# VH-VL binders against o27280, part 168

Target 1, 266 residues: o27280
Amino acid sequence: MDSMNVPEVLEIKRIVEESESVKTFIFSWDFRREVRPGQFVMVWDFRDEKPMSVSLIDPVRSEIGISIRRVGEFTDRVHGLSEGDLLGIRGPYGRGFELMGRDILLVGGGIGMAPLAALADEATARGMRVDALVAARTADELLFLDRLEAAGVNISTCTDDGSCGFKGFAHERLLTLEENHDMAAVCGPEPMMFQVMRILDERDVPAQLSLERYMKCAVGICGQCCLDDTGFRVCAEGPVFWSQELSRVREFGRYRRDPAGRRVPW

## First folded at step 7 (VH-VL)

Design mm8 (framework fv_marstacimab)
Fold by ESMFold2-Fast, scan of step 7:
Structure mm8 (fold): chain C 266 residues (1-266), chain A 118 residues (1-118), chain B 112 residues (1-112)
Amino acid sequence: as target 1 above (266 residues)
Amino acid sequence: EVQLLESGGGLVQPGGSLRLSCAASGFTFRDYAMSWVRQAPGKGLEWVSAISGSGGKTYYADSVKGRFTISRDNSKNTLYLQMNSLRAEDTAVYYCAKGHYWSYFDYWGQGTMVTVSS
Amino acid sequence: QSVLTQPPSVSGAPGQRVTISCTGSSSNIGAGYDVHWYQQLPGTAPKLLIYGNTNRPSGVPDRFSGSKSGTSASLAITGLQAEDEADYYCQSYDSSLSGSKVFGGGTKLTVL
């Protein structure tokens, strides 16, 4: 697995502009290194290295895609790159999603649709029925609707401001949707994921949730992410966790910690 | 510390009934799916039944469907398996297992022996 | 009958590497469903050894590793020790079976 831990310098083959703030960078990939939806890679611009979820897995074309939202200095530099430029990639890392049953519900918020778009492709390729609830603050922040439609996914949208689809939050929209799914996968802002998890738990739908802040645990920086509000440690490798693991973590969806260990609300 | 303790096993005649219990401690019982897995003497593991955390969904192996009923009492942190119309081929150690509904079993009980005489 | 096929036995000497295969089909491992591994020491209940193809629970030594390719998975044990003598079971999900969860037939590891 040493090949996964050494950065490989890859040429940007194509760039897809998903929105004003999101681009997908596509690279040729040797699928002797298996990649699964829900896994991430470390992207190195020769100055800084950041974890990014894999959003496209295409073994027919021998390509992977990495979708990056412009949020700071690293992502600003990467967004300034062109086709033919080079990036260092190592991985994949982390626990990917498991697919079970005949039907799956995907609930994604903003850039959280990136790993779910890859999962949708795999689920539809397996012959599963896929329903996706795509949520964002505004219509311009809804991502991957074209890819999901092309894959045959049943799409529902919601925006906080009502500019597209249901007006309201993901969990409010979920309350109006079909309850019967064999499983669900959820990725997006932590407060959204907490509310969605609560509803799925009530419906007895087993759910997997992908948490960006736990990607460092998967590469060994902090070891296992073990935190439990009862004092019992739940040892798990991120970024994907089952809802049963997260329901016991008081921090999930409520607060985070700053460098001093103080609680900071979401 | 997570603990699962099975009870209720024993010797029973073919056609008889038996109720197994599993007392759970060390975790929030209502939040986790639970299963029964059995192992006949000298043989491999066979999944028997599973129940969701709330008890709203139950699943059964074809070999026991219609004869066994899985249930839980979340107020008592206890899992049950009601076994009816027992057959010689149901002879096995029955394990209580904690796991994600569709995934793996992270903790197992010590097992309880059920012997159906021929 | 098991739908996941394991060799009934494997053996090795202390310090050596052994591998245990788990062969499935297009309805289980070949469909992309994850493989989990359990260790059963003589006279004891099974213990989770590997989950999600490659992940180790806390307390499992890094001598144990899992991998998956196509319709098959493998458990590798390096630096074999006497206490590794046990039965090993793979487990996955099968989309074609009404019962869903499936186990391999088990492999007895003997440390010579």
Scores: ipSAE 0.006, ipTM 0.437, lowest interface PAE 13.4, mean pLDDT 83

Design mm9 (framework fv_marstacimab)
Fold by ESMFold2-Fast, scan of step 7:
Structure mm9 (fold): chain C 266 residues (1-266), chain A 118 residues (1-118), chain B 112 residues (1-112)
Amino acid sequence: as target 1 above (266 residues)
Amino acid sequence: EVQLLESGGGLVQPGGSLRLSCAASGFTFRSYWMSWVRQAPGKGLEWVSAISGSGGKTYYADSVKGRFTISRDNSKNTLYLQMNSLRAEDTAVYYCAKGHYWSYFDYWGQGTMVTVSS
Amino acid sequence: QSVLTQPPSVSGAPGQRVTISCTGSSSNIGAGYDVHWYQQLPGTAPKLLIYGNTNRPSGVPDRFSGSKSGTSASLAITGLQAEDEADYYCQSYDSSLSGSKVFGGGTKLTVL
């Protein structure tokens, strides 16, 4: 932390096509500014700025990677860029994941596998046993399977439509997994994370969950992101939270709020 | 092949006690949550109690809390329900069911009848 | 009393479509908890029919389907057969009070 809040203009060194809707943008990085799994950066296309989780941390090659799903105007513009083009990068920001114990379970849904892929690399390098439950709506939306396999991760998959692995949701698949773990890390759609958190809590597995909606709060851009039972929480504590902190948040996983403040079911 | 076989039901007077057993086979018993679910004659299903795979966590419906105790012996693949201070309203078929406390039951036993009557 | 509301009975003729509703509240289905469905044939134990709102276990024919919207869920049975005559129960989780698995009151399906 304590980094200057000034964007660096960096050249896109390499682009990896992760799926039809996800790309990883790779930049040279000066590791005098440390980056940890679970942290994010602000990506500036010289028009708008948006928070993105760091998905690759490679000190050997002096590179970081940022995985971006095509979901709107900003991300569509960034997806249109090529190797050699420039982006502004500011950060890193936020609380990273903490590792403890010998065994870790990763539970990721869709693009939520991005910060977990970086965590898997660090956990494996530390000598931990890593099990990953990778969930998506369909097989073509499962992310980072080859990278996780290359890192020595034990992988279970599930898809809503049954096109790859277990047919069903992450929490339903989790209930069929036999092994307990010293800790877990979870990232994905909020309803998935809520269900997974409850199961891990019942198993007495301490869990850390990464919430995309708190990334702006961590940099002070949106003071009203913490509008529920965490309204008095310091925004800089996100995006990674322990499960006991989230158990106090009534709306977590149940509903969200639209711009008018109205409750909208997931 | 998953099998769950309940036993221990019978007729008991109000205020009495019974212990139900459920013998499990065909899966790694120690790795799964187990529950008891009951059904009064001609009535619907009511969840009674749940226990984690290790036995470290137990949950009870408010209607039975303080009177019933769920337990398991993982070395024998057996689930138990100790029922004390029985009331007429506890009269029901008691099913052993496999499934997490937060989720669904994928397998059910045949049930054992408990009748509380004077 | 059940915390999830089902109609006590529904009926249909062979080959027809039948829908069974399950109505909850903000503390259960409305809170995002999944809905599961069980079939209970006369004199038998319940059997899992649908889990996680929409999923069928192996061996359940595709004429059974589930859906969920807001605070409610529905079970649809197409191509109704005589052997579908049974009681059907929805189940979810309720976060209020101590927290608990909750069942609907059950729906008796009569095949004409």
Scores: ipSAE 0.007, ipTM 0.438, lowest interface PAE 13.6, mean pLDDT 84

Design n91 (framework fv_cemiplimab)
Fold by ESMFold2-Fast, scan of step 7:
Structure n91 (fold): chain C 266 residues (1-266), chain A 121 residues (1-121), chain B 107 residues (1-107)
Amino acid sequence: as target 1 above (266 residues)
Amino acid sequence: EVQLLESGGVLVQPGGSLRLSCAASGFTFSSYGMTWVRQAPGKGLEWVSGISGSGGSTYFADSVKGRFTISRDNSKNTLYLQMNSLKGEDTAVYYCAKSTYDFWSGYMDVWGQGTLVTVSS
Amino acid sequence: DIQMTQSPSSLSASVGDSITITCRASQSISSYLNWYQQKPGKAPNLLIYAASSLQSGVPSRFSGSGSGTDFTLTIRTLQPEDFATYYCQQSYSTPLTFGPGTVVDFR
């Protein structure tokens, strides 16, 4: 509907500092506009607009949360804001995660834990058993551990430097974890997601993966929304894809796009 | 391990000023919100002020708003509470505490030992 | 401001007793409710966060329940070290507010 495509100016109700580089901005939300885990919104600071995944969905409190990592000029400006300041929010957009079965594995890297935190809340509310593998470069970059614990999630951690949990990469840790899940959801750096997808495919675990790099477009009008071999438009068909869909994409796990849209290896 | 140590509590006269410090160790200080909580002799806990990890957001109880300022120096792992226009009612043990997320939505998982401020003529 | 109330103000109990402490918020705070224990001359210690989540290292005899406006802290089999003052605290909205405390004394 029209209200979905019109930016609404919302007051920042609360700010949660998740780490040195990540903050969650919490807004009152009218849930007549339903939002599901895995969907994104366009965040407008009255100069630029950027896509951000929804990390908290709370219909009881009538709140949503948007977690933002500090990586450039736009995010630096947003991180400088305080409670009571205003941001424009448009959306939600995209296909959310689908839940099936009785148990789910979540595999998140860095800020990729943001949409998975919202999914964990929904999965536990549905009575599913949730196992989460939370990966980061260092212990200080592990996100949402306390929130996942409060939700009753079974947590495994890994860090590249060994400062918390398993020393190594997410896919290396995954090889040592239980194989028996009805589904998985994966979000993080694309090379991590590619390796995780291969392991889950070998185990016959259907997985959904969220592709952050394709969230650059407004609905229906951006070339970056098109995947190489399939012609899928992320705004219409993603950002969440089943692993079977991604197995047909030559670019997935091999190349990324720079800000100019140029193909560069991972 | 994670430790917080307050300092600066002394006897001051009404209308005076005082700055409290809280030295933090054992965690990445800039990643966590910090808070000040006070307790008057024989009374309960009263939240005073909170600050985000970056220092960009600060919050105050109505009883101290306009008189107290919270700040932090992340390069020194130190939290501060600047107290101005002190009143007898400000007499309390002042605790600093670490929040798991931030002071707003988090919980206070580590507390210092407290520093006593007495406001009396 | 959100006002927090606790009942009872004080409670006398013996080792082995099960006790309950109630906390009420003046408006809905969902699950943004924490419980702390304080012994004389010491700093508070976190027991429970998010209404029902047990803090690491806290004995399982402590449990929390509730949502919205009404919350309860339960200590099943009271031990000598449990004689202390207990506080609830909301983290839903600024200013953060504590309940007035419940003193648990030896009988």
Scores: ipSAE 0.000, ipTM 0.396, lowest interface PAE 17.9, mean pLDDT 83

Design n92 (framework fv_cemiplimab)
Fold by ESMFold2-Fast, scan of step 7:
Structure n92 (fold): chain C 266 residues (1-266), chain A 121 residues (1-121), chain B 107 residues (1-107)
Amino acid sequence: as target 1 above (266 residues)
Amino acid sequence: EVQLLESGGVLVQPGGSLRLSCAASGFTFRNYGMTWVRQAPGKGLEWVSGISGSGGRTYFADSVKGRFTISRDNSKNTLYLQMNSLKGEDTAVYYCAKDTYDFGSGYFDYWGQGTLVTVSS
Amino acid sequence: DIQMTQSPSSLSASVGDSITITCRASQSISRYLNWYQQKPGKAPNLLIYAASSLQSGVPSRFSGSGSGTDFTLTIRTLQPEDFATYYCQQSYSTPPTFGPGTVVDFR
């Protein structure tokens, strides 16, 4: 019996309201089951089960945090819960981020900053210098700025509407930033990640990118997890991929798949 | 200073098995990907296999898939290549090399001296 | 797999000459092109990474250029220790692939 495959019913210890649409749910966790930044868990509300990235890993307090954006019925129900209520948690699953070198660039868009916040904590604990580019549509959608600052991260922001920091998209802001990093980690909307990857590629900065859209495949057989040309199964090899692996995938940054497996443009 | 030292290369019969080792020193071994690159006598370089720093990802050239296995012991700073179902075409000097990054399939800043594997009857 | 080709396969040169070796990839590899030097009976050593970045400790007479599919290695003011075989290698996608090598020899 694989203990990571058995759901545990856990009590919501604390809820942090990150924004109007995002909450972080904090649970006591037994760290004999190791969790790494970039991994996810299956969250079960006793009706439906959905994959969620781990956004806080705190072995000192014996806690993990899961950040959830309110979209659709499942997340609306979970957002309606209170401290003391119960959720089923299964996992962790997937490949986490790997760290190397002295300097790392984090590029996060919207909720994609959640797994990168956990990575920032680990990178700073390892003595790395961490630069983060935090992107969102508006200032109110920038996430985890206080956590990143507390961790000692050097923060740059950009918003599409110019309400905070650089006015423009993440890749436009990246062009104005220092190009000298040993590695990068990127998580956010796929079109953003594609543009950022191209710039990092030209700078010869190796990057890991998280393809959160495919996390649902990790717990079962799902043909929709297959990427074009390479035949990669995100559930088996992801959700975190090196940029060299993604650069030859025709699907990445161009289209996604609907529930029927049909191509849908971004 | 970075040092890599391969061992285990010998004469083996076709269909035989052999394990190569690479002892590493002078860097934090677990933080870097490692690779095996081979060179047949008088020929060019051919990448064989790579492994990430954690050991969680492995990569193989099509010519060796299903026959070779790469592994590492980070507590001993040692890289391994288990070679099964050896063919004459596997005759080469096998180099251990350090990836500049964690992923084990990039480019290689330090190389060992090589160990010769001969597959012949 | 990405195929790498080099030109010329061999060249003869004298000390003090400037030489150029070219490398082509079968598809665009951005700047993920690296150059290695191998002397007879020795392991390869890294000269240049990311198409144009000089590895620490490598003499400044070595330089690289190019992007996409076409790349060059230039050695200016050739020294006796530079007579060796040179390999390009793409690190854009797995498997990493090497060019067939260019032998730089006397005469």
Scores: ipSAE 0.006, ipTM 0.429, lowest interface PAE 14.0, mean pLDDT 83

Design n93 (framework fv_cemiplimab)
Fold by ESMFold2-Fast, scan of step 7:
Structure n93 (fold): chain C 266 residues (1-266), chain A 121 residues (1-121), chain B 107 residues (1-107)
Amino acid sequence: as target 1 above (266 residues)
Amino acid sequence: EVQLLESGGVLVQPGGSLRLSCAASGFTFDDYAMTWVRQAPGKGLEWVSGISWNSGSIYFADSVKGRFTISRDNSKNTLYLQMNSLKGEDTAVYYCAKSRYDFWSGYFDYWGQGTLVTVSS
Amino acid sequence: DIQMTQSPSSLSASVGDSITITCRASQSISNYLNWYQQKPGKAPNLLIYAASSLQSGVPSRFSGSGSGTDFTLTIRTLQPEDFATYYCQQSYDTPFTFGPGTVVDFR
């Protein structure tokens, strides 16, 4: 196997348009190097490198998929690529989700559904019962609904503007869902994840939360690992953390850090 | 609660074959990656092989590649190490260990007590 | 393969001492570094994972630090039960590799 610390140049085998702003890029993958839901890879366009969550894991076809939202210069360039074009990929990196129990809840906001879609595939393949709450600002930002339905997932939706499903925020929708779950996995904006975590804590549901800002920490770029005023480092691999690991972090859901390391409110 | 029990370690002649077993209990075996780690008498730890929860990913140390195979039977909660073409340098206590999350998290939170394999004439 | 080295190879200490063991990787491994304790005649026990995360049930006198290539394990106020061999292990890439171990013995 090739060194995981050096990008391997891979051909884009297939591109799936998930929405006007999100595409999934599919590559052949050698599954002698395990990939788990919740892990990420570094995507290199021969100019810049950015971490991207793995959204499709298909050992039968020997493929992985990486879903990318168009939000800036790097992602705009990548969105301009076609099948047959090349990207550098290295990894996987980070701690993935751990499945436990028989009934699980997935709560995803926007592009945060990407790692959860991969998790849903694994959980349903294991015979688990999967409920997914898919949240977005607007209907066109709801992602992976057809894929989740095809996998046999029970889907609930909400949009902030009411353009599809429940009108409101993810945590407000969650309060109307009265199902028991053995665990939850949550990925999306930190304020959303914080509110969802509080409800899950009250229901005694252990939760795993994926924090994009800790992906670089897992590859030795550690600016995002200092989570409190004293510079205390969360002593765990990112991007996935158990809710108990986050319970004492003052910054979670309230502050973030800018490129200079300053605390800025969400 | 979590228990791992290795078995199969015996005296084997050079060039021989041996299969080790690791019986797991107290956790959902098919949710976790498993590994074999060995320790020669008076020496340090050496990672031998690992296998993901679904057997989709299998890796070996260079010293055993081509001679050993790792497998698991999730219906029996059992991990196996098939050792072929055994050499004197394979003499060691073989430990079975459980990964805490997945294969790539790569840390082993529970270990068995080990089984001694001696390769000698 | 990623090579791991530890220093010192052995040290003698007294109860109440604070000791530090270092581990170095031949290349950057981010925070994919784990520490294990092995007592004579027993299997290893996980102490620290992801460079600095304390395993459940492990006393708080144990701590880990570092990232990239340089890592340390610190034991504050050494207790009689802490005389053992300590190993670091990288999980950044396969094959996973252990350091050669540091023997902590009674002075």
Scores: ipSAE 0.000, ipTM 0.399, lowest interface PAE 17.3, mean pLDDT 83

Design n94 (framework fv_cemiplimab)
Fold by ESMFold2-Fast, scan of step 7:
Structure n94 (fold): chain C 266 residues (1-266), chain A 121 residues (1-121), chain B 107 residues (1-107)
Amino acid sequence: as target 1 above (266 residues)
Amino acid sequence: EVQLLESGGVLVQPGGSLRLSCAASGFTFSDYAMTWVRQAPGKGLEWVSGISGSGDYTYFADSVKGRFTISRDNSKNTLYLQMNSLKGEDTAVYYCAKGKYYDILTGFDYWGQGTLVTVSS
Amino acid sequence: DIQMTQSPSSLSASVGDSITITCRASQSISTYLNWYQQKPGKAPNLLIYAASSLQSGVPSRFSGSGSGTDFTLTIRTLQPEDFATYYCQQSYSTPYTFGPGTVVDFR
């Protein structure tokens, strides 16, 4: 029996270039340790450890994938690695998405499509009808479109600049879509998720939202674990929350936390 | 002390163009959404346009879509409204206002004194 | 677009009175409703946000209530400085829309 809290050193089996700034790193995985869409792992480059969402779960090939956007020193170093190089992987951690009903909606912004891509794979494999609204600032920042299409997902795109699909924001596009869904899953910037949640609540569609910025709390890194007036701690409950849980948090969509735990506007 | 000061309002011919500016001080400009709201003489308030703190996201009323653009220069703490293809019905006092939070969802907590734009031949 | 209506269009009151102004949305807007006060020749001031939250610095005699489509602004013990025009505004969806305003005049 292996402890999920001990890093396992794994060889990078394959690297997929998702965009100029995003790569998916693929590893062999022993599925005696269950991994669900919406969960994350700690990635260790033998100097620093950072949380990353699982973006591919493939029991048939015995593989998991981890999508990483280049944003700082750690991610720059990891992006410099090649197939055959080694990384430490610890986990999985956190509460994953729950699938219910027959028809589901995914709404993803930027790198937020990473955990939703894994969810799309599972949902389509179960015979569910999946509609995905994929949002980004420009066409070049839309992620996983080919993978979603290959899985049989019905895709709508929107870009702020109109370079692909609807010209505008995810919530504006959602207002033009009147189809019923049994549930939704949402991941992206918090202001986008807040506006999408409002529309889904009005339509009586239960939604699950992933708060990726709080993944650090789930492994005991404090300062970002407490949500406003509820005292709700992501360390035990996140990163995925139902919309009913988030509707009581005044901070959601309005404020973020800095590393010291101070409230700062978006 | 939060201060917003609009400038640029003048008489302009129908079909003309005009750029309004709003100089902001007393808060971290880049942390807050900004908006333009207008009021025609003797009429009520009409929301015109909004922009996120980063400047990456912009919003418009249907009456001005395709004619107006909103932008901001966070290094200069200045908000802009570029108005093209002006019509008589665009005649109004234009107010610059600050969002209460980063987004524009929760109300506009500080307003400038307004600048009058008159579109007439 | 979401249409906003206010009732009454105008109201006459005396200092010390309690008054209510009603705002209706053409569709449900949850609690994404703000109230503003505008005095003659001046810019508007935010009074209430999120239907019932009092803006800092605003006197406690002002209160807001409601959700969905029906909202009220209440001013208890009206003061001389409260004679103004009051606007509701939905922030649920763009384009944001204001009500036509309610004029509160001295009687």
Scores: ipSAE 0.005, ipTM 0.408, lowest interface PAE 16.0, mean pLDDT 83

Design n95 (framework fv_cemiplimab)
Fold by ESMFold2-Fast, scan of step 7:
Structure n95 (fold): chain C 266 residues (1-266), chain A 120 residues (1-120), chain B 107 residues (1-107)
Amino acid sequence: as target 1 above (266 residues)
Amino acid sequence: EVQLLESGGVLVQPGGSLRLSCAASGFTFSSYGMTWVRQAPGKGLEWVSGISGSGGSTYFADSVKGRFTISRDNSKNTLYLQMNSLKGEDTAVYYCAKDWRYYGSGFDYWGQGTLVTVSS
Amino acid sequence: DIQMTQSPSSLSASVGDSITITCRASQSISSYLNWYQQKPGKAPNLLIYAASSLQSGVPSRFSGSGSGTDFTLTIRTLQPEDFATYYCQQSYSTPLTFGPGTVVDFR
């Protein structure tokens, strides 16, 4: 029964430093409570609660991992914690990624690689061919390359500044990659995801995209969770959506909402 | 084998109410969106309503908004269409159909249909 | 709402003929178009999705093309089981809408 939705206090078992700004916090997990790639949890530091994507799902070790980028007061406090310290974890929540076919393309930008790293593990375990395009502003912000390589993933990189791999944006690099994929999964900055989606749509590759900015809506924190008036509620179906669903939303990739709910260009 | 079986279609008076059911088997029901499509005698197909796999999102044609409600019971593998304030124009065979992959991707499996007649 | 039209509304053909059915959307729907076949007294069957992708189990004599507002379904070397009504359907925006159908009848 899920009538009381209270955070479980868990001990930080291990911390992996992914970069100067990103850490993965690993917890023991009872897998009778199923977790799927693309789902998120609410992380509580006993002052504030924030949604974080699950980046590691390891039933063999009975562990989950949550990757957190340092971007503000909450994340700065969490980054100050050590192994043995406690955090509240509630969830998992949201719709996870679905896998189909034999070939998958992953396109991740920055911390958006976190949910895709968990997906890569599942896809490779199923025997799928996995191609990953990992994008970041600089080489130091490329995430999970060692983990993807260990899993047998075919990796392409791009950085805005050209410090690693292709110099340019993810969608520019995607134009030089093969077109033969049964599906794609995309997570990263919304403008990047929009441009990648357009290319994949033209190639007739069905894609799933993860809209991290709507994770709070999925747990009932935000009362108005529509992208527009199409009758589509992001909080009920998200954070993962098929590209066909998002192509009907004029706001996606073009506008964000300010605190007053007003459209602002990306 | 995927199977969808509609039931509940009967003769009703204008202004009346009726609930249709669609029993699903042969696939993981909660993983797929479901839809109702109707066809008036001798006419074409008209999309009526859709529901996400979890039941969290529902969609309606303008002609039925405010009168029809779509719901599902994933524990019973059953889809429902509650029809209120029925009009003569609602007379049709009502088909239950399964989304192929994601919402609107196409409907890969359909039921046999159940006839609803609205007249006095 | 997106309006769909089909032409012709009906056509008569013989086994072995090649036929073409056209579908038009009132606004651009990119490639978000599906084609269905319906035989008398039966439920529809999905033939083509994403304008040009053949559904598994559907014979290769069926093909779809087009994007934006204009779409075509082609059946080459018509077989007896192909005499049916064909519908296009846009999946770009809610409400989802079907074309009025094209009846393919035996001469």
Scores: ipSAE 0.005, ipTM 0.401, lowest interface PAE 15.6, mean pLDDT 83

